VHH binders against q96fz2. Designs and how they scored, part 6

Target 1, 269 residues: q96fz2; the task's number for its first letter is 2
Amino acid sequence: CGRTSCHLPRDVLTRACAYQDRRGQQRLPEWRDPDKYCPSYNKSPQSNSPVLLSRLHFEKDADSSERIIAPMRWGLVPSWFKESDPSKLQFNTTNCRSDTVMEKRSFKVPLGKGRRCVVLADGFYEWQRCQGTNQRQPYFIYFPQIKTEKSGSIGAADSPENWEKVWDNWRLLTMAGIFDCWEPPEGGDVLYSYTIITVDSCKGLSDIHHRMPAILDGEEAVSKWLDFGEVSTQEALKLIHPTENITFHAVSSVVNNSRNNTPECLAPV
Short names: E, the ipSAE of ESMFold2; O, the ipSAE of OpenDDE; V2, 0.75 times the mean of E and O plus 0.25 times the DockQ between their complexes.

## First folded at step 21 (VHH; framework vhh_ozoralizumab_d1)

Design t21 (at its last look DockQ between E and O 0.17; V2 from the best seeds 0.00; counts 0 for: pae E 11.6 > 2, placed apart)
Fold by OpenDDE, look of step 21:
Structure t21 (fold): chain B 269 residues (1-269), chain A 122 residues (1-122)
Amino acid sequence: as target 1 above (269 residues)
Amino acid sequence: EVQLVESGGGLVQPGGSLRLSCAASRFRFSSYDMYWVRQAPGKGLEWVSEISGSGGSTYYPDSVKGRFTISRDNAKNTLYLQMNSLRPEDTAVYYCAKDYWDVGDYYDFDYRGQGTLVTVSS
C-alpha cells in the first residue's frame, strides 16, 4: 500500500472513530497533535496520517483500551536510527510484510514494545497492471459501505451535497500498523512514524494487486490490535491476514499524481 | 538483514549486451517476486522487469520488452538481467529489488541493493 485517502474533517473523523472501552463506555479518541492532521484524497508515504493507538503509550497506568488519535509520519523511522535524515534509510519502511515482520529489526523492536497502531483511511489505492499495455488502472479499495436510501452509492454522488452525506457515515478503513518514536540526533521533537503491515491479497483483490494492507475488520480486531497491555504480540499477529470484506471501484488517473488532492481521486469512472 | 548485491554493470556500446547479476542473501529468495528497477540521471525510479518466485512468470515494460530477459537461479539465490540491444536511454543505475510496488509516481520496495551502473554510449 503506497497511497491512501484520508480527507474527512477532523470532527467527522473523530466521530467515525467512536469506540467502546473495555468497560463498555462509549468514547471518542483524544487527539494528540491535531494540528498535524492534513486531510487529503491522496496520501503518500512521508505524509502524515492519523492513526489510533493506546493511551497507555502516553500515560502511565492508563487504561490500555482507551484510544488516542494522532497524525504520524507514514514510513517508520526506527528509534535506533542515527542519521539525521530519515530518507537515508537503506530499506523502505512504508510497508512491513507480515511474514517477515519478525525478521526486520526496524519492525520487530517497536512491535515488541507494543507499538501497534491502526492506520485510518477512507480507503487505499492500487493499480492494476494491464496486460500488453503500460497503462495501469487505479482502483480505490475500501470497506463496503451501508447504503442509506438517501446517500446512494459513492458513484451516485453527483452533487457536492450528496457527496458530503456519503462521507458523514463513512466506515473508515482500519489498517494494522506498527509505529516507532525517533529522536533526532541533533535534537528536536520526537518523530512518530508508522508502517502499514501488508499481506497477500484476498481472492477478490488478487486480479488488481497481489498484496494488500492488513485490514483489521471490526471493533474487536481493532481493539485487540491496539491493546498492547492485555494482548500479546503473538496474539495480535493472529489478527494479521487477508480479508475479503472489501470493495473497490475503478478511478481516474488523477490519483496517479500524488500532488492531486481532489474528490476526483476516488470518484468512480 | 536482507542483502542484495548487484553486479555486472559497465560501459557498453549501443547495440551491445550486458548481463547483470544480483546476489541475494538473508531471506528466502525463492519465496519472493524479484524485480529489476533502474534510475537514470535526473529521472525517477523505473520498473524494468519482474519475475515470480518460482521463475515461471516474467513481466516487462514496453521499453525493454524483447530486449531484456529476467531470470533467476533459486538454488544460487541469484537474479539475472540479460540486456540485449542496449540503447543510450538504457543508461541508468540498475537495482535489484525485493517486493517492488508501483503506484504512479511513487515506487515502493522492501529492499534494493546499492545498484550497478550501466552506461550505454558510443
Scores: ipSAE 0.017, ipTM 0.416, lowest interface PAE 6.7, mean pLDDT 88
Fold by ESMFold2, look of step 21:
Structure t21 (fold): chain B 269 residues (1-269), chain A 122 residues (1-122)
Amino acid sequence: as target 1 above (269 residues)
Amino acid sequence: EVQLVESGGGLVQPGGSLRLSCAASRFRFSSYDMYWVRQAPGKGLEWVSEISGSGGSTYYPDSVKGRFTISRDNAKNTLYLQMNSLRPEDTAVYYCAKDYWDVGDYYDFDYRGQGTLVTVSS
């Protein structure tokens, strides 16, 4: 997974993240650093994207079932990184394979501290390799959406008002992530950064790509992944598996250039 | 600066076998997943195998599964690809690669070697 769409205005995104805490109370996540949220149809590694994490990471004795939403850098920067410029990191931390997560210090250490997060997106893009050619077909991949009048019909919108209806109550893709906190050696604010856990593709996606993000399907999975106060690392890792509850459509090559930030990036072709 | 050097390519007959090697230096080899990728004449890069940093997990696309075996020797900083039951469509320049990064049109790898040519021809 190396490209996502996360384009919703902050208030719409926040509303889509409504959840129930341990007591069953309906809540919205509280923002940290909302000024760093940069919505785009075309997010790439090293950009900031919103993630969910437990309030307990920020407040001593907080209810671990309560959620914070915060933009974090895509591409985990380990807490032990010694250079002043994160772009000088000499290994790729955009994704973390589930089968080796406990073998890699960059991921094992933050995971052992309960630094689990849920990475939010409208959906993600993946490029299908064409046998015998350089050509690749991009797809936009996302949760199935509830069908009402226009709820999941991305290509049906004729106007800004209809476009708003398409995204009203959009079910955000929820991917399992690990984050870390890095203190620049010469000072400055702590950098929060994340990696997306990957698994083997489900049958439905195997013709597109052999890997997929670990998707947390439903409130129970999301709650257990986030709640490091009540759910051990070993129990949380049982949530990491492929899912067939996914849909997709082909998109144009406009998305190939990460500078293209328009609805055309995810429009069906 | 990361350095990867492939060797072991050559001409083989269909059905034959060949073993490729990749000498790695100037990075902590055992900390990284490693890959073999190939490029047939006039084609793009194609992933053909992957091995975890420890060597405990290996992965293959269906086109080579059962015929190719990736392995590594972390003490010697060397990656291997054993290729059996070779077919003419396996003709390509083979590269070893460190990690990968999706950049849209194709997967990009942080570092790869110069490649070694494998020709399968009767």
Scores: ipSAE 0.000, ipTM 0.218, lowest interface PAE 11.6, mean pLDDT 85
ESMFold2 (binder alone), look of step 21: mean pLDDT 80; pTM 0.820

## First folded at step 22 (VHH; framework vhh_ozoralizumab_d1)

Design t22 (at its last look DockQ between E and O 0.09; V2 from the best seeds 0.00; counts 0 for: pae E 5.9 > 2, placed apart)
Fold by ESMFold2, look of step 22:
Structure t22 (fold): chain B 269 residues (1-269), chain A 122 residues (1-122)
Amino acid sequence: as target 1 above (269 residues)
Amino acid sequence: EVQLVESGGGLVQPGGSLRLSCAASGFRFSDYWMYWVRQAPGKGLEWVSEIDSSGGSTNYPDSVKGRFTISRDNAKNTLYLQMNSLRPEDTAVYYCAKDYWDTGDYYDFDYRGQGTLVTVSS
């Protein structure tokens, strides 16, 4: 997984993240660093995207079932990293394979501290390499959306009326992530950064690519992944598996250039 | 600790052949799809072959199809690339890779080796 869409305005995104705490109270997640949220149809590694995490990471007396939403850098920078420039990391931290997560210090250490997050997106992109050619077909991949009489088609989302029909009730993709907190050696703000956990692709995606992000399907899975106060690392890792509850459509090559930030990136072709 | 060690590169004349090897350790090799990628001087990475975990399915781009053959020996934890009818444009550092992702602009990898240089020149 190396490209996502996360384009909703902050208030729409926040409402899409409504949840119940452990006492059954309906809540919205509380933002941290909202000014770092940069909505785009075309997010790449090193950019910021919103993630959910437990309030307990920030407040020692907090209910661990309460959620914070915060933008974090895609590409985990380990807390032990000693150089001044994160681009000097020699290894890939954009993704983390589920089958080796407990073998790699960059992921094992923050996971053992309960630094689990849910990475939010409209969906993700993947490029299918066509047989016997250098040509590639990008796809936009996302949760199946419940069609109601007031919902609309993704392809018609350019106008304000059509945009609201499609996106006002969009079910955000919820991917399992691990984050860490890095203090630059020369000082400055703490850098929060994440990796996306990956698994083998489900049958529905296997013709596109052999790996997929670990998707947390439903509020129970999301709650358990986030709640490091009540759910151990070993129990949380049982949530990490492929899902068939996914859909996709082909998109044009506009998305190939990560600088293109337009609705055409995810429009069906 | 994951290791991928490529070998078998060298200088060869156009029309010649080379066989590259990649010794794998630190993971269960037989569970993974494996890849050869290459990087010519001043260019980005180019995918040149893939093989599924059992060795039953392979794929190549047109630039090398019919000339290159990927294979694996899961008992020896070794990946191979047989390169025939070599051309000057095949000159590159060749890497074996364990899983990769296409990001649209570039390839990303779970892990790759340090590479072996292949030079095709008179």
Scores: ipSAE 0.054, ipTM 0.528, lowest interface PAE 5.9, mean pLDDT 87
Fold by OpenDDE, look of step 22:
Structure t22 (fold): chain B 269 residues (1-269), chain A 122 residues (1-122)
Amino acid sequence: as target 1 above (269 residues)
Amino acid sequence: EVQLVESGGGLVQPGGSLRLSCAASGFRFSDYWMYWVRQAPGKGLEWVSEIDSSGGSTNYPDSVKGRFTISRDNAKNTLYLQMNSLRPEDTAVYYCAKDYWDTGDYYDFDYRGQGTLVTVSS
């Protein structure tokens, strides 16, 4: 996964992340560094995206089932990195392959520390290679949305009003991630950054692309992944597998340019 | 058009060595991470090795670590895989694969060659 959409306003995004803690109490995640949230239809590596993580990462006596929402840099910068510029990292940390997560120090170490997060997105983009050509068709891939009597498919939202309604009730894609904290050698703010765990694609997506993000489908999966206080690494890793619970549609080539940030990026063609 | 052409496969005895080559064309080779992957009969695609664009960083799965070495010559647009201490379990079609960077994304491979068969047998 190398491109996502996360464009919802902060308040809408927060409401979409409503959850129940282990006591059954309905909660909204608290924001850390809300000013770093930059909504976009076209998110690329090195940009900031909102992730969910356990409150226990910030507060020693916190309930580990409570969630924080924080913008983090896409592309994990390991804590041990000694250069002053994260861009000089010699490892591809945009994604973490599930089959080698325990083999790579950059991912194994933070994972062992319980640094699990859920990366939030409207959906992600993949490009299908056309047979016999170098051309690629982009697709927007996301959770199936609940059809409300009035809310047609993203494609049926012919009016701005209908479009707003669709997004007000949008089920966010929840991807499994690992994050780390990096302290710049020269001082300054601690950098929080993440990688998205990837798996082999499900059958439904296999014709588009051979890999997909590890999607955590449902509140239980999300809760277990986040709750590093109660759920071991070994148990958490059992949640990492392909899912068939996705849908997709073809989009225009507008998304090909990472600088394009318009609704056209994810609109059906 | 992106082309990847693998060579160097063949029959080798257990404990033997082979060197695979991949000739790349149709793209700026030096800008991309490159991969070796393999597929054994009846099995899925397995990641074998990766190398960054400059050749300064390499990674291996435990299954081949210490035995296989990936390298590249950007001047020749060629990727290599030195395979030592070969085992019967290494029998597979080996593919050279290109990182996916068509839209500025740097995260996975998208192109692979036709492959070269490596058979390790007594």
Scores: ipSAE 0.020, ipTM 0.482, lowest interface PAE 5.3, mean pLDDT 88
ESMFold2 (binder alone), look of step 22: mean pLDDT 80; pTM 0.818

## First folded at step 23 (VHH; framework vhh_ozoralizumab_d1)

Design t23 (at its last look DockQ between E and O 0.75; V2 from the best seeds 0.00; counts 0 for: pae E 5.3 > 2)
Fold by ESMFold2, look of step 23:
Structure t23 (fold): chain B 269 residues (1-269), chain A 122 residues (1-122)
Amino acid sequence: as target 1 above (269 residues)
Amino acid sequence: EVQLVESGGGLVQPGGSLRLSCAASGFRFSDYWMYWVRQAPGKGLEWVSEIDSSGGSTNYEDSVKGRFTISRDNAKNTLYLQMNSLRPEDTAVYYCAKDYWDTGDYYDFDYRGQGTLVTVSS
């Protein structure tokens, strides 16, 4: 997974993240650093995207079932990294394979501290390589959505009234992530950064790519992944598997260039 | 520690052949799709070929189709690239890689080796 869309205005995104705490009370996640949220149809590694995490990461004695939403850097920078420039990291941390997560210090250490997060997106992009060519066909991949009115297709969402029909009730993709907190050696603000856990692709995506992000399908999975106060690392890792509950459509090559931030990036072709 | 060590590069005349090898260690080689990628001088990284974990499915970039053959020996943890009918445009550093993802702008890999230089010139 190397590209996502996360374009909803902050208030729409926040309402899409409504949840129940362990007492059954309906809540919205509390924002940290809301001014760092940069909506875009075309998010790439090193950009910030919103993630959910337990309030217990920020407040001693907090209810671990309560959620914070915060923008974090895509591309985990380990807390033990000693150089002053994250670009000096010798390995790519955009993704983390589930089958080796407990063997890589970059991921094992923060995971052992309960630093689990849910990475939010409208959906993600993947490029299918055609056999015998260097040509690539991008697809936009997302949760199946509840049927909208006929004029409410993704491709018709370029006007205000059609946008609301498509996106007001959009089910956000919820991907399992690991985050870490890096303190620059020269001082300054702590850097929060995340990786997306990957698994073998489901059968439905196997013609596009052999890997996919680990999708947390439903509130029970999301709650268990986030709640490091009540759910052990070993138990949480049982949530990490492929899902067939996914859909996709082909998009134009406009999305290939990460500087293109337009609805065309995810429009069906 | 994961290691991928490429070998078999060198100087060859146009029309010649080379066989690249990649010795893998530190992971269960037979569980992974493997790749050859290359970087020509002053150019970006290009995908060349791929092979699934069993060796049953292979794919090639158009300019090398019919000239290059990817293969693997899971008992020896070794990946191969047989390169025939070499052209000056094939000059590049060739890398063995395990697993990949496409970021739209470039390919990224879980891990790749240091590479082996192939030079095709008179």
Scores: ipSAE 0.087, ipTM 0.544, lowest interface PAE 5.3, mean pLDDT 87
Fold by OpenDDE, look of step 23:
Structure t23 (fold): chain B 269 residues (1-269), chain A 122 residues (1-122)
Amino acid sequence: as target 1 above (269 residues)
Amino acid sequence: EVQLVESGGGLVQPGGSLRLSCAASGFRFSDYWMYWVRQAPGKGLEWVSEIDSSGGSTNYEDSVKGRFTISRDNAKNTLYLQMNSLRPEDTAVYYCAKDYWDTGDYYDFDYRGQGTLVTVSS
């Protein structure tokens, strides 16, 4: 996964992240560093994207089932990194393969510390290589959305009003991530950064791409992944597998340019 | 530590052949798709070929189809690229890569080697 969409306004995004804590109380996640949130239809590595994480990471004795939402840098910078420039990392940390997560120090260490997060997105993009052509077809991949009687498929949202309705009730894609905290050698603010865990693609996606993000499907999966206080690493890793519960449509080449940030990026062609 | 070490590059005349090798270590080679990518002078990285973990499935860039053959020996942890009918346009640094990602805007890799230079010139 090298491109995502996360364009919802902050308030809409927050509401979409409503959850029940272990006591059954309906809650909204509290924001940390909300000013770092930059909505975009075209999110690339090194940009900031919102993730969910347990409150226990920030507050001692907090209920570990409570959630915080925070923009973090895409591309994990390990805490042990001693260079002043994260771009000097020789190891790509945009993604973490599930099969080698425990073999790589950059991921194993933070995971062992319970630094699990849920990366939020409208969906992610992937490019299909067309056999016989040098052309790459991009696809937008996301959770199936509930068809409201009036709101046809994302493709049928012909009116601005319908489009807004679609996004007001959009089910966000929830991807399993690992985050770390890096203190720059020269001082300054602690950098929070994340990697997306990847798995082999499900059958439905296999023709597009052979790998996919580890998607946490449902509140239980999301809760267990986040709750490092109650759920062990070993148990959490059981949640990491391909899912068929996705849909996708072809989009225009507009998304190819990471500078393009318009609704056309995820619009069906 | 993951290591990919390319070899086999050199100067060759148009129409000539080269065989590149990539020695892999530090990971379960047989579990991974492997890739050849190249970077021509003044150009960005481009995907050349890929092979699945078992070697049963291969894909090629259109410009190299019919001329290049990717293969692997999992017992030796080695990736190969047989390049036939080489053209000046094939001049590039060739890299062996693990876990290739197409981001539409650029190519990312979990890991790539230092590369081996292939120069096709008369």
Scores: ipSAE 0.107, ipTM 0.571, lowest interface PAE 2.8, mean pLDDT 89
ESMFold2 (binder alone), look of step 23: mean pLDDT 84; pTM 0.855

## First folded at step 24 (VHH; framework vhh_ozoralizumab_d1)

Design t24 (at its last look DockQ between E and O 0.31; V2 from the best seeds 0.00; counts 0 for: pae O 8.3 > 2)
Fold by ESMFold2, look of step 24:
Structure t24 (fold): chain B 269 residues (1-269), chain A 122 residues (1-122)
Amino acid sequence: as target 1 above (269 residues)
Amino acid sequence: EVQLVESGGGLVQPGGSLRLSCAASGFRFSDYWMYWVRQAPGKGLEWVSEIDSSGGETYYEDSVKGRFTISRDNAKNTLYLQMNSLRPEDTAVYYCAKDYWDTGDYYDFDYRGQGTLVTVSS
């Protein structure tokens, strides 16, 4: 996974993240650093994207089932990193393979601290290599959406008003992530950064690519992944597996260039 | 410890053939797609070929299609690249890679070997 869409205005995104805490209370996640949220149809590594994490990471004795939403840098910078410039990392931290997560220090250490997060997106992009050529076909991949009177379909919108209706009840993709907190040696703000856990693709995606993000399908899975106060690392890792509850459509090559930030990036072709 | 060890490179005349091998250890080789990539002098890394975990599907960049054949032996944990009809532009260090991901702008790879030099000149 190397490209996502997360384009919703902050207030729409926040409402889409409504949840129920351990005591049954309906809540919205509380923002940290809301001004750092940069919505785009075309998010790439090193950009900031919103993630969910437990309030217990920020407040001693907080209810670990309560959620914070915060923009974090895509591409985990380990807390033990000694250089002053994150670009000097000698290894890729955009993704973390589930089968080796406990073998790599960059991921094992923060995971052992309970630094689990849920990475939010409209969906993600993946490029299929065409048989017999080196050419690539990009796809936009997302949760199946419940059809409404307005169809709930990306391709059905023919006006700004209808476009808004498509996204008002969009089910956000929820991907399992690991984050870490890095304090720059020369001072400045603590850097929060994340990696997306990957698994083998489900059958439905195997013709597109052989890997997929680990998707947390449903509120129980999301709650257990986030709640490091009540759910151990060992139990949380049982949530990490492929899912068949996914859909996709082909998109134009406009998305290939990460500087293109338009609805055309995810429009069906 | 993951190890990928390439061998079989050397000096060859245009039109000649070489067979590269990559011995893999420290992971379950049969679970992974495997890749050949190359780096010509002064250039960036270039994807050359890939093969799925069972060996059933193979893919090639356009310039090597019909000349190169990727294969694997999962019983011996070994990846191969048969290179025929070699051209001077095939001169590069060839690397075996265990995984990659496409970021839209470029390819990135997880764990590559140390490489083996292939030189094609008269």
Scores: ipSAE 0.014, ipTM 0.483, lowest interface PAE 7.0, mean pLDDT 87
Fold by OpenDDE, look of step 24:
Structure t24 (fold): chain B 269 residues (1-269), chain A 122 residues (1-122)
Amino acid sequence: as target 1 above (269 residues)
Amino acid sequence: EVQLVESGGGLVQPGGSLRLSCAASGFRFSDYWMYWVRQAPGKGLEWVSEIDSSGGETYYEDSVKGRFTISRDNAKNTLYLQMNSLRPEDTAVYYCAKDYWDTGDYYDFDYRGQGTLVTVSS
């Protein structure tokens, strides 16, 4: 996964992240660094995207079931990195393969510290290799959305009004991530950064791409992944597997350019 | 320092075979997926094949399926690409790569070798 969409306004995004804590209380996640949230239809590595993480990471003795939402840098910068510039990383940390997560120090160490997060997105993009042509067809992949009687397929939202309605009730894609905290050698703010865990693609997606993000489907999976206080690493890793509960549609080549940030990026063609 | 050194390229007639090798050093080879990519004249980098860390999983570009075989020897820190039934369209510089990502338009690699030229011509 090298491209996502996360374009919802902050308030809408927050509401979409409503949850129940372990006491059954309905809550909204509290924001850290809300000003770093930059909505975009076209998110690439090194950009900031919102993730969910346990409050226990920030507050001692906090309820580990409580959630914080924070923009983090896509591309994990390990805490041990000694260079002043994260761009000098010689290891691709955009993704973490589930099968080698415990073999790579950059991921194993933060995971062992309970630094699990849920990466939020409208969906992610993948490019299908076309037979016979060097052309690649991009697809937008996301959770199935509840069809409201009036709202046809995402493709039928021909009117701006219908489009707004679709996004007001959009079910966000929830991907399993690992984050780390890096202190620049020269001082400054602590950098929070994340990697997306990837797995082999499900059967439904296999014709498009052979890998997919580890999707946490449902509140229980999300809660368990986040709750590093109560859920061990070993138990959490059981949540990492392909899911068939996805849908997708072909989109235009507009998304190919990471500088393009328009609704056309995820619109069906 | 990570080093990848490709070898085995050359001139071959259509229908011929070549075996490429990539010697890896400077990292724990057995922990990483490895990749072959190629660049034909006037074209961008193209993904050819990949293999998981254990060698149990392999993937191929459609155009090379059934003709190319990727393999690895972790004890020797070496990646291989057996190329059979070579075609003129297979003419390219072939690179061994470690860690790449797909941007949709091109491939970006953290590490790749200098490449080895494969020319398929009558």
Scores: ipSAE 0.012, ipTM 0.317, lowest interface PAE 8.3, mean pLDDT 88
ESMFold2 (binder alone), look of step 24: mean pLDDT 83; pTM 0.844

